# Designs tried in a protein design chat: VHH binders against q84jc2. Part 177

Target 1, 232 residues: q84jc2
Amino acid sequence: MSKMRNLVEEKFLEFYESWVIQLELYLHQLLIAHNNNTMSETELRHLISKLTTHHKAYYTAKWAAIREDVLAFFGSVWLNPLENACSWLTGWKPSMVFRMVDRLRKSRVVLVEAQVKKLEELRVKTKFDEQKIEREMERYQVAMADRKMVELARLGCHVGGESVMVVEAAVRGLSMGLEKMVKAADCVRLKTLKGILDILTPPQCVEFLAAAATFQVQLRRWGNRRHYVTHS
Short names: E, the ipSAE of ESMFold2; O, the ipSAE of OpenDDE; V2, 0.75 times the mean of E and O plus 0.25 times the DockQ between their complexes.

## First folded at step 9 (VHH)

Design xc6 (framework vhh_6qgx_2)
Fold by ESMFold2-Fast, scan of step 9:
Structure xc6 (fold): chain B 232 residues (1-232), chain A 126 residues (1-126)
Amino acid sequence: as target 1 above (232 residues)
Amino acid sequence: QVQLVESGGGLVQAGGSLRLSCAASGRTFSTYAMAWFRRAPGKEREFVAAISGSGEYTFYTDSVKGRFTISRDHAKNTVSLQMNSLRPEDTAVYYCAAPEGFSWYDMDSESGYDYWGQGTRVTVSA
């Protein structure tokens, strides 16, 4: 099972490297569309659709991987330490994208009142969904410290086929709980992203997606260029 | 022009109930989340509760959850806080808060709110 875990991590690392390269290519297309402002609405919608499909492909691959090893996503080997430090339940914190929306308002993009109303309700709903998941995580952490789990951990120190099977069943249950929470968080991410794109016009969607992709790419580059003094 | 006026405060014994109301004038806030904050003597202002524009989503600080209920009435342009099972630690001046417009700040952040009332005093005796 150790070799299967290593295989899952290696397979997702290869997937993620390719996925990021394609994201950078899409970012280049988004920046061209944003700066030139000569593309038709149909052309902009096609570009937005490519980005939407690209993000959905990430979650399809992620959910397949977490079924095999959800713990690989807590401290992922395909992310640098800065990216891992900025993670909330194995990914970006959904409400953080509203900072990017605020930046759109402060730049050349003007949001009409109907859009502001929908964005505000979506923002509050997103925060509500986040708090619900955080309560589930808190309950999970409390359950990990429960008397029964402490007793099972003690029994696991005594090697015997029967005891080992009971402990393995309990550990599988805990992993399934984490998988459920990660998927719930990812669903909030996807709903938030889709919600914003449904509210914004195609040019505004391009600007939003360009801002989001720029931040993701730059965060990765900043972390990869990290330099620190060793104590040796 | 824009004014928030709190009412309903008073003196009550532990275990009692009070209903606070906030009346907004000068504009409507039907689009935006509104919140209640409180400040106890000698302490900083802290978040109590918030309600979304639609009224569908509510938020509470842990110490009041299950005891307090926030609600709003768009027709009257009011937000209310029903306070049950009051404790001496709930003694504070209670403030109503509303934003000027869209904000990226969390509902429990004072920075997210631009309009504040003068407050209504709640005193809970043992």
Scores: ipSAE 0.588, ipTM 0.844, lowest interface PAE 1.8, mean pLDDT 86

Design xc7 (framework vhh_6qgx_2; at its last look DockQ between E and O 0.60; V2 from the best seeds 0.00; counts 0 for: pae E 3.5 > 2)
Fold by ESMFold2-Fast, scan of step 9:
Structure xc7 (fold): chain B 232 residues (1-232), chain A 126 residues (1-126)
Amino acid sequence: as target 1 above (232 residues)
Amino acid sequence: QVQLVESGGGLVQAGGSLRLSCAASGRTFSTYAMAWFRRAPGKEREFVAAISGSGEYTFYTDSVKGRFTISRDHAKNTVSLQMNSLRPEDTAVYYCAAPEGFSWYDIDSESGYDYWGQGTRVTVSA
């Protein structure tokens, strides 16, 4: 299973590098659309659709990978230390995107009252879902410290067929629990993203997606610059 | 012009109940989450409970979960806090809070609220 873990990490690293390069290309298109008021609503909706498809492709690849090795996503090798430090349950913290939404208050495209009402309810719902997942993670962490798990870890220090098999079964059980938690967190991410895009007009969607992509790309560059300075 | 007025505080024995009410005037807050905070003598203000604009989502600090229930009445522009199984450590001045508009601050952050009442005192005797 260790050889499969190494392969999963290597394959996802290659996928992620390509995915980020394409995100930067989409960011360029979003910035052009935002700065040049020449695109039709149909053209803007098409660009927004490309971005949503791109994010769905990420989660399709991620969920396939976590079925094989969910632990690869805790301290991911394809992320720099700054990206890993800013991670919440293997990805962005859903409530963080509302900081970007707040910027729309000061944009050229003003939010109407009906949009503010829907965004506020979505913000509160997102925080509620986020806290529910955090409580579940706390329960998993407590379960890891359970007396029976501690005894299984102790037995695993003594190499023998029976103890090895018992420890492996327990680790598989914990990994399945983590997979469910990660998928639950990703579902909150996708529902939050979809919710925001459903509330916003196409020009506002472009501005929001540009802000989100800019933050993601810059965070990666800041972390890589630190690494370059350290190892150059 | 915008005012939040709390009522329902008082002296009660441990194990008793109180219902706090917050009446808002000057504007409606039906779109926005509203919260209750408290401050015990010599301590910092802390989050107690919050309720979404729709009333569908409620939040509680761990020490009051299962004992307190937050609710709201949109027609009366009020938010209420039903406090059951009161403990001496619940002794505090209770404040109602509401935002001016959309905020990115977490629901339990004081920074997310712009309008505050004067508070209502709750004293729980041993």
Scores: ipSAE 0.638, ipTM 0.860, lowest interface PAE 1.5, mean pLDDT 86
Fold by OpenDDE, look of step 10:
Structure xc7 (fold): chain B 232 residues (1-232), chain A 126 residues (1-126)
Amino acid sequence: as target 1 above (232 residues)
Amino acid sequence: QVQLVESGGGLVQAGGSLRLSCAASGRTFSTYAMAWFRRAPGKEREFVAAISGSGEYTFYTDSVKGRFTISRDHAKNTVSLQMNSLRPEDTAVYYCAAPEGFSWYDIDSESGYDYWGQGTRVTVSA
């Protein structure tokens, strides 16, 4: 039996399933483009634009959903356990994408010195920004053990109308803080992605995006096989 | 071949200060981050501090935050570690580290660096 889900979870699950299907289609196109040296720069840029638009659509949907229930994303039912285990603040860890960049470097792709310099700086910046968010998260988690949370814990042992209202208010407060942090993390993700794409040439972008999409799709597939998840 | 040479270590009393320096030769490292690591007696080597190629971003292990400052001189191709308010726990051999090139490893990970100095010993007495 599937876990009971709230409306936000159900809606986003449906969205995400469709989104992943489209991602797989784009991945196929990326791989074709990568293996086909006959595509023009204009065509490559168009394909890159489609992918970036697709990713933007995800975050647009995510941010709309987290306004309703950010907590849904801390137990994302649309992800399998492996995907969840690899998540950092409800998504991919920004610094991990430089593994894909490294792949480019070690492949037939030649990065010029100017690109390498920019990528290195971006890598370090990304790490810096991640750490800032992590520190804020730690501070937030420590602060949760305050008077309000103690009261919340106490009230959780009793059932009553007044008590329920207080608990709900407390949870809302916590959710607002979490939403802020999730958005901050997403901003770092988007900035990192944009930064990489701005540094790379169109052919390099296609290869990078193909690598990233492959990793995402394969991680999902591996997790589904291991945990016998029925959703695609 | 790239060579890193540390200097500035020595004996100092608790509460004292030292400034370590690392000179890189063989090539320029202005593009890449440089770092300091340390190994205390009987312990594994640990990350201490790192600085980006541009110098804009610095990283520190928690135990040295507010006490240590990493900096670099691009013209001299050096990285320095100013160590203030030294504690006995800071006693270690300090190593300078640099990467061969672009790395996808964490800036605070040993795996992110390919070249290492011989180390300079810092001893902090109580």
Scores: ipSAE 0.618, ipTM 0.852, lowest interface PAE 0.9, mean pLDDT 89
Fold by ESMFold2, look of step 10:
Structure xc7 (fold): chain B 232 residues (1-232), chain A 126 residues (1-126)
Amino acid sequence: as target 1 above (232 residues)
Amino acid sequence: QVQLVESGGGLVQAGGSLRLSCAASGRTFSTYAMAWFRRAPGKEREFVAAISGSGEYTFYTDSVKGRFTISRDHAKNTVSLQMNSLRPEDTAVYYCAAPEGFSWYDIDSESGYDYWGQGTRVTVSA
């Protein structure tokens, strides 16, 4: 049960804590905009742009960090156990983003027929891309498991120094493949977010972003309370 | 009134084939994904397959992939499920499902579908 943190983990922990604090501040603005029908379209688009930029900044920092240690993003120290349990390939499952709005707001998003067609196609495409990544990940995991089985069989016949080098090479290969899959998953997340925001009107975008941010913040707060109770 | 009517069920020996059909009436569903679910005795209803409104994307639960093929015909307002290499584990009542409108639920979730057929029974004997 190790609690050690390397430099990548410590650096991203500091980044993420600041990033979430800023997200909470934007959530406050989103909730005001959601409940206040007097904001101009320009003001709403500005707020939406801030949220978009904030999410892009997260991925910029993440992609830099995964080059150094992609494994830090599986069971992350900056997330509580509940947040980690809800992760799919180091982030929120792309297809689930549609359900967040429904579960929190239920029918607040009023859609016209043109939007319905576009959202339906985006929803099914997002699920398709998600499953494609899952299949690729499964194939990769099987291939790495088979490679490890061969290497472990050789370990029974070889000296320890050579066995360590073979294992290290296998782990390095797995890490590079995981980085590729994490980036692919993040690209689906970004494409889905962009697609939704392109289809929705500015007021609808604010409602969607508020619901998504609310869920993320509340999940973190609830998980932290459970975490503290377990350790108190 | 929107109705979904399944047909094509029956008794078949393991390794055999059946083709299920779902006729939709009361509206067209060309914009929306439609799906097949099944309920085996004593089990909860589970996702089997779905097809997008355009027909461009298809989805299958792992246990049926490669054996079942979902298709749709907009002119006939129907969705079909070709079931090959049937196994005793495929024994179930099969339901056709369609949404009332855009759903924020996932394509393989029961909650994303509002209209359900009465079901057609498929029995696969050893």
Scores: ipSAE 0.313, ipTM 0.717, lowest interface PAE 3.5, mean pLDDT 83
ESMFold2 (binder alone), look of step 10: mean pLDDT 84; pTM 0.869

Design xc8 (framework vhh_6qgx_2)
Fold by ESMFold2-Fast, scan of step 9:
Structure xc8 (fold): chain B 232 residues (1-232), chain A 126 residues (1-126)
Amino acid sequence: as target 1 above (232 residues)
Amino acid sequence: QVQLVESGGGLVQAGGSLRLSCAASGRTFSTYAMAWFRRAPGKEREFVAAISGSGEYTFYTDSVKGRFTISRDHAKNTVSLQMNSLRPEDTAVYYCAAPEGFSWYDFDSESGYDYWGQGTRVTVSA
């Protein structure tokens, strides 16, 4: 329903705006920590834990919302058009975070050989999991154009209880398939994030998280600037 | 000096098999993914297959999936491509490729690879 879909969108919009404000505050703390070599390992691990908890809170809220209306996450109202254009299955493309890892390689903090080996294997595994999900999306799109689905769409043009019920059941099945794929993509995101943080030292984790949060915040600002320029 | 040398190419009839080998010298690439690309007459170079440093993960272009198998041998510093059920469309010069170091490029991007072999020619007759 339009009303049910609107309630899910309004609730998640309120959550997301608050979540982004807190991310910006954490980014400020990460940048201070990155430029301060006097912070203890315990203090750095505490900050990293706050960021990890913050990201877990996002996925907890997202999975509750997609259970009710997964389609709200395709072309989300809480994201600007640039953020939506850069989305891969309702979020960041997992392999793209390795661009942030590449920045660590070029920084004053040097990665040891053992870390490089583990990061390369993680990058490959992430790409493998990512392509597996892309093949599922391809199969989903092919199923939408399947002869059977074409016939169901034709039936939707006729009045009658039985044809309406069959079409509604098919649409529910397609929505459930999307929910499964979005959750699979989110699992790859969380697995990739955890994997990187497990490989890196606390100072390297801070640098990585700062780079990732900076990109997310800047992408939002660039998109919002376009709206100002276009409609002002 | 780093060198990649391909071997195993030749003439084969449709439905036949060939095994290509790439021998690396000058350094090891055990940490990094390595790939095979091919260039057919009158076409640009295209991705064929890639294998992770560990050998656990493999990637293939859709047209060769189920027919080609990529593998590696760390002790011999080699990457191999077993080509089965060959088709005339597989006719090309096959190139082995390796990166200089850590790369954020996808495995099917030429930009991800810095070292290339001279190539080995595969001709599949009808």
Scores: ipSAE 0.325, ipTM 0.702, lowest interface PAE 3.5, mean pLDDT 85

Design xc9 (framework vhh_6qgx_2)
Fold by ESMFold2-Fast, scan of step 9:
Structure xc9 (fold): chain B 232 residues (1-232), chain A 126 residues (1-126)
Amino acid sequence: as target 1 above (232 residues)
Amino acid sequence: QVQLVESGGGLVQAGGSLRLSCAASGRTFSTYAMAWFRRAPGKEREFVAAISGSGEYTFYTDSVKGRFTISRDHAKNTVSLQMNSLRPEDTAVYYCAAPEGFTWYDLDSESGYDYWGQGTRVTVSA
């Protein structure tokens, strides 16, 4: 009935819960900034910087944890089942962030032609980078499903120190491959996020970040209720 | 006013090659990604390939990657699809597609494209 958790899972669970609480606080500040239209450009840039730093802190913590146990991020205990079901290579799918950009088309501040050109180019580049990672993951899954998995299953039938060592070495090798792949996916996520923020004006960045944070917070809330909820 | 016109379809034997072209008129799409989709008899339309506004980035469906190459010519306002190592499964009507403006839909989603050509038929015999 109970699930075993290792030290990495326990530490990251504590980190993530605190990280989400701070994200909700930043979301509140983003919504105030967006609705009141009274903040200076300097104040908006400062708020955007806080969000950027907050997301970088997440990846710093994640990469430290992955170095110790990458498998903790496949079916994470700090995420509810809905969050886990919606993940792509242990996180959000990079191309999905362009859905948040759609809100800017309906904003009082329109996207100028130069921004549209850069966003459209970034959108295609993101899909190009994403496909490259997906191909690597597919090759990894095929490799795991064939010879390596068969050998691991075979060795599991033999009791002894030598068998245990070989199995542990094989699992370590598989984990290192997954770590490299997850970091590659995270790099695409960070480059896509940074690219969007570099293209947008400070008010548009606030709208974008507010939309992204709102989606993340609501997805967690819906999943914590053990069911999927759509807008009525 | 906006029209996309495909050409280059035909009958070819398995292993053969064809080059499809799409000519756009009434508007320039140099800022936007353009795509090729196809519809086999009795099936729904499926994504084939897309190319960025600059032409620098391309995206392909898995079944054609390595065999098909998408390219564009801004001066002629055209998008081309070079199809090599054709298979019977590639038999379909091929459509050129372009968006009205920036869209949040994925490149492989029909919903992201507003302008469609009438199609050009490709038949690959065994």
Scores: ipSAE 0.600, ipTM 0.857, lowest interface PAE 1.5, mean pLDDT 86

Design zc1 (framework vhh_7z1x_3)
Fold by ESMFold2-Fast, scan of step 9:
Structure zc1 (fold): chain B 232 residues (1-232), chain A 125 residues (1-125)
Amino acid sequence: as target 1 above (232 residues)
Amino acid sequence: QVQLVETGGGLVQPGGSLRLSCTASGFTFDDYGMNWVRQAPGKGLEWLSGISGNSGSISYADSVKGRFTISRDNAKNTLYLQMNSLQPDDTAVYFCAKDYLRDSYIWGTEYFDYWGQGTQVTVSS
């Protein structure tokens, strides 16, 4: 049922709503910094640190929640349908952030050749990591149609205590497999984000983080607007 | 296709030294971080040490810091763990674990891709 949410879903919904509100406040600070050239390098680094700490808090909370119920993150109740449609393995697709980086090449803050080379090396490695995870996902989906899984599903349709333990063990195995894939995807996300921030200068980091946060906030607003219009 | 084979385990006396090796095949070894993990009798898995593909980043668990040294030989596709000042509490099965793909510790969210079968280390008498 649509109103029957488990405890993990309720706790993470509360966390996520607060997390997004704070992200919007940081976005406001990033936009002020981006449009103002009076901030020192130290001030910019402090602001970048606030954003990286905020993103770290998200993954800390997510990994705790996944340990309890990984399925809550597939079709998340704290995301609107548009946000869910744009998800790749419970989050943003790592290679997509390079589209935001490409925008920096056309901005007032010009990337030097050494940065362009490092970003391209990171892009190639990120795409390789994505493809590896996509192959694991395909193998997982095929394994769900394996003869043993099909037979366990058949047994689960019959009333009988002897099959319950075998079915429960199989379900635990499936959940552990999904948890591993989601954690692998999150590791690629964090490595990609950290890598980009390490390559960029503080003003470029601010511009990049502002672009990323703007897209995330606007995607949520677009999806929420469409949802209420449809049901009104 | 991916295979990790640990060797070098055995019986050693307290205060002794032992060197573990892990030979990798089925992937480009120098592109991936490698780790050592152990499991003592009746206990869970304990991460001990990690090394990046180019050896530029190395980390240790507090329990082995100063006693164990991780290293790698990319030309031989081999990971090593030099274990000094061994204690009875070091008795465990030692596993080589392949990182997914990383060059440094990332915000405490490290994840291992493949594991070897392990090699037994017993510290007694």
Scores: ipSAE 0.006, ipTM 0.213, lowest interface PAE 9.7, mean pLDDT 81

Design zc10 (framework vhh_7z1x_3)
Fold by ESMFold2-Fast, scan of step 9:
Structure zc10 (fold): chain B 232 residues (1-232), chain A 125 residues (1-125)
Amino acid sequence: as target 1 above (232 residues)
Amino acid sequence: QVQLVETGGGLVQPGGSLRLSCTASGFTFDDYGMNWVRQAPGKGLEWLSGISWNSGSISYADSVKGRFTISRDNAKNTLYLQMNSLQPDDTAVYFCAKDYLRDSYEWGTEYFDYWGQGTQVTVSS
C-alpha cells in the first residue's frame, strides 16, 4: 500500500513546477546578458530584480506551506532523488554558493580587493550561522529521544479522550520546532544571497545568478534523466 | 532555559513617550538579532523593528520610522524600544522576540525563535 500525497504536497508540487519553468526562462535571459555585454546598468538591475523577486516568491510560498505541513519538505515529492540527496535542511547549503563566487575571481569580470575582503567576511558569517543551526538540529534530534517523547509515543498507540489531545499537542509541538529550524535555514540562505548581490556589481551579479541557476537546473535535469539511464 | 521578560508598558497620553525593556537569559545574547513586535486589539501581529547582534544593522516598519528607536546593551543582556510621539493606534501588547540568526528580520513575525510574554501599552486621551 502506498501513501497518497496530501493537499499541501499537491499544491506545492504545482507551484514548484511552474517556478522552475520560470527560473529556466530567467536563466536564458541571464546567459544572454552575460554573453552579449550590450545591456545598460539599468537593464541589468531590472533583470537582477526579477531574479531576486522570483527567489523571494519561492520562500513566501514555502513558508506558507511549512506552516501547514513542514514534514512535506523533509521528503519532497516535487524533488527528484538527486535533488533530495544534495539538500541541507530542505534546501541548498548556504556556504556552498561561495564556490560559485570563487569562479568570479578567475573570470574576465575581475573582483576588486575590497569586494574580495567583504565576500570573505560574509563567508565566515555564513558558516557561523550555518553551524549554529546544525547545533540546534542536533539538540532537536537528541530531545526526540527524551523520556517525555518516548512516553508520548507510547500514548500514541492508545486512542481515547484526553490521551488523543495530549499526543496531538506533542506532534504539533514537534512540527513547530522543525518549522522554526527550516525558516532559520531559509533566512541564512536569503541573507547570504542578498549579501553577495549587495557586494557585487550588476555584471558580476548576472554572472553569479547565471552560475547558481545553471547548477540548480542542471542538477534537476541530471536527476530526472538518471531515473531512465541503463548501464550495460 | 530561554527567558525574555518585557517591562516598561503602561498607560500614556497621546504625544507621550515610553521606554520598553526586554531582559534576556538562558542564551548568549550577543550571538542573536532581536526584534520588537506588537499585537493591537482585534488585529494580527505587526513587526516593528529589528537590531543585529552588534547593533550594526537596524530596521524599522514604516508605521514607526522616526518615532521609535531600538537599541541594545549586550553587557546587560537587555533590548530597548524608545517610543516617542505615541498615538492611540499604538495601543497594543508589545513582544520582544529572539531571532535564530545574528541579524534581525523584517519579514513575517511568526519566523522568530523565541517570544517574550509581552507588555501592554495603552495610549488614551
Scores: ipSAE 0.006, ipTM 0.298, lowest interface PAE 9.8, mean pLDDT 82

Design zc11 (framework vhh_7z1x_3)
Fold by ESMFold2-Fast, scan of step 9:
Structure zc11 (fold): chain B 232 residues (1-232), chain A 125 residues (1-125)
Amino acid sequence: as target 1 above (232 residues)
Amino acid sequence: QVQLVETGGGLVQPGGSLRLSCTASGFTFDDYGMNWVRQAPGKGLEWLSGISWNSGSISYADSVKGRFTISRDNAKNTLYLQMNSLQPDDTAVYFCAKDYLRDSYSWGTEYFDYWGQGTQVTVSS
């Protein structure tokens, strides 16, 4: 288990570093497209498709990793402390992206009434899905402290063949519960991202994706900068 | 006991059509999103399409968009996939999968708490 956990962390660290480098390259392309306003609709759709494929690759790799060790994603070693502090159930909080859409709308994005209505419907649904997941996590945390789990923890202090097996089964159960919660939260993230992209026009999608990628990249740089300043 | 049973697979000529069905039991079918996923020989799992509990939200993978249509009949606890303009590279085992959430939607595999056994679709001359 400990060796498997270490290998999962190392493999995902390597994956994530490469994934972020590629995200920065896509961000460069998004910023060019956004600032120049000269790209065709077909070219913009192609760029949007590259970003959505890139995000899907992240979740494919993440779920493979959490199947092996979900705890690696709580306080991840491939994220700096600032990135970890801003995390909601191992990733970005879905409703936060509507703040990005709202800022773009106030800045320069012209949304038609039909888009505003659909975005509001999606926002309300996303908030309800978040609250549902938060209630499930609360119930999970309460269940971890129930009498049966407390008794199993006590038995773990007095290792014997049968007690060891029972404790191991309980730990596997806890991990499977967390895996379900993380996947549920990631499903809300993907539904929210896809929903926004389906509502927005290609130029609006580029602006939205550029804002999101900029925030993610800058958050990482701010957190890494703090580390170097602290070492001063 | 949750069960998902796929039917409707078979051999079809390129350009042909097939309709897959998935019958669900052991849970409240109209409370969950449903998905179609396939696995081609020598390849990994590929998500194809998802549909919400009330059919209000439907999504497709780019590889099948415009050719495949997902639908559901909650009264019959059945999920469908209408496949048109079939290509040899559509040859795969097709699985239906239950979402973790009521209004589920997925871009990939591994999002699902239950899977069917699959049905084989072969597209060849």
Scores: ipSAE 0.013, ipTM 0.373, lowest interface PAE 8.3, mean pLDDT 83

Design zc12 (framework vhh_7z1x_3)
Fold by ESMFold2-Fast, scan of step 9:
Order: sequence, then C-alpha cells, then structure tokens
Structure zc12 (fold): chain B 232 residues (1-232), chain A 125 residues (1-125)
Amino acid sequence: as target 1 above (232 residues)
Amino acid sequence: QVQLVETGGGLVQPGGSLRLSCTASGFTFDDYGMNWVRQAPGKGLEWLSGISWNSGSISYADSVKGRFTISRDNAKNTLYLQMNSLQPDDTAVYFCAKDYLRDSYAWGTEYFDYWGQGTQVTVSS
C-alpha cells in the first residue's frame, strides 16, 4: 500500500529545485515589468498568466506526489528548517497574503474603494475556509487518542493475517484523510491567489506577484544561509 | 464511499432542451460546492457552471450564460443542469464534480475532490 518515502521525496526534491529556479527567472521578468512603463496590458496579462501557470504546475506535481506519500509533505526534505517553520498544512497560510497586499497598498499600489471592499470580502471568506480546515486538523489529531485507534494498536501487537489487514485498512484511511485535508488547504490557496488576481489590475497583479515571489525566494535564501553558517 | 451519478443525457435536435441530474452519496452534500464540466470530442475539459453549498453563489462560463441554469436540491442530494437552446457545439460528455470547499472552484478542473462518470449529450439532426 505505502510507497517507499525516499522515491517520492527524491522525485519531488528534483522537481522543486527546478521549479524554484524558474520562479527566480519569472521574478526577474516581474521586476523589469514593474520598473518599466512601456509594457502593454496584453504583455502584462501574458506575464501574469505565466506565473499562474507556474503555480498551478506546482500543485499538479504536489497532488500527484501526495497520492503516493502525503507524509513527505509534513517536514519536507526539499525545504530548509526556516521554510518548514513558516509552513501551515504543508504550504503558505492563505490569509498571510493579505498582509502583503496591505503593505503594497501603503507603499505604491493605489486601490480604488471597490477593490478594497472586494479584498476584505475575500479575506473574510479565506479566513472562514482556513478555520474550517483547522477544525478538521484538530479532529484528526484527537482521533489518535480515540478508542478505535487504541483498539487497533492493541490488535497490531498480535500475529495474524486478519488483524494485520484491519490495521492496514485503518492506517490507509488515516493517510487518505490527511491527503484530503492537504488538498482542501491547497484549494484555499489557489482560490485566494485567483481571487486577488481577479480583483487587481494587471500592473497591481505584477506588483503583488513580485512581492510574493521576492518573499519566497528571500525566505529560502535566509534559511539556507543560517542553516549552513559555521564559526571559523 | 463518495459516488456521483449523472443521468439525463441523450440525443436532441438543435434548439432543444435537456435536464441533467447528478445524484450524490457518501458525503454531506450540503457542505460542498458542486460543478458541471464538459469534454467535447477532440477538445479539452471545459468548466461550465458552479454552485455554492447553499445556492448563494452561482457562476457560469461565457459560452453557456443565458442558456444553461445550474441548481441543487440539498434534501435530495441532487445537482441539476437545465440546458436550453442547445447547439451542435454543445455535443460533449457532461461531468458532475465535487469541490473541496463550500464555494465552487473553477481555476483548475484537475483540483476537484471527486468526479462522476459522465453522461453523453449529442445535439444533431
């Protein structure tokens, strides 16, 4: 039933390293577009489309990997300790992006009243979806102390094909539950990202995506530098 | 076990109407958004319409606005698609799809929680 962790981890590590390199290339294009007033709306929309396609490719690969081994995404080997410490249910916390939008509003982005209202409505919906998933996560954690799990652990101490099958079925059920919860969280991430991009103008989208990519790239650099720093 | 079963497809003349139904079981139907998606011969998947858990939010693709109506009956665990003014280009396999969330999600058909087996709609004389 369970796949070897090393195979899923090695394959996704290779994918993720390549994905991050491409993200850095797109970040360079976003920064050029942001600093240059000569790009048409069609050109800006094309660049935004490349970034959204890139993010969707990440979730397509992640969901394929999660079907094989969801636990590989809890404390991922392709992320440094700082990136792992900032993780919420195997990825970024959706509501955190509204703090980034708020910072852009104060520095450079001029949002009209209608956009501010729509962003606040989206923030409230995103927070509701987050809280629902957090409650499901708590239920799964509590289920580890449930009488059913205790009884199955007891049965696992006995030699026998029938008891082994019952335990294996229960473990499979737990893994499928975690997979569903991670996929629900990823859907909130994608919905939040799409919602923000649908509300913002193309120049504002470029500023937002540049800020998000800059934060992701810098967080990785800070964590890698700190992790491997040694004294002479 | 999650199950979605589509019915109501068939052969219809251009300008005609069909009503598709999707019966759901194995989950709390009124806690999730639902979607209709189609795949025409030789084409990719096309999202058509989505409806939130309480019917409070409904969205349509531009290709079907004004012609198709999505609805749900939570007491019967059933999703519907009323199709009017059918055109030959509407010929496709129609799928019912369950969201992971209470609202419908239409940014990637590959991200739906569960899919039905589909029902064939053919619009031809």
Scores: ipSAE 0.361, ipTM 0.713, lowest interface PAE 3.6, mean pLDDT 84

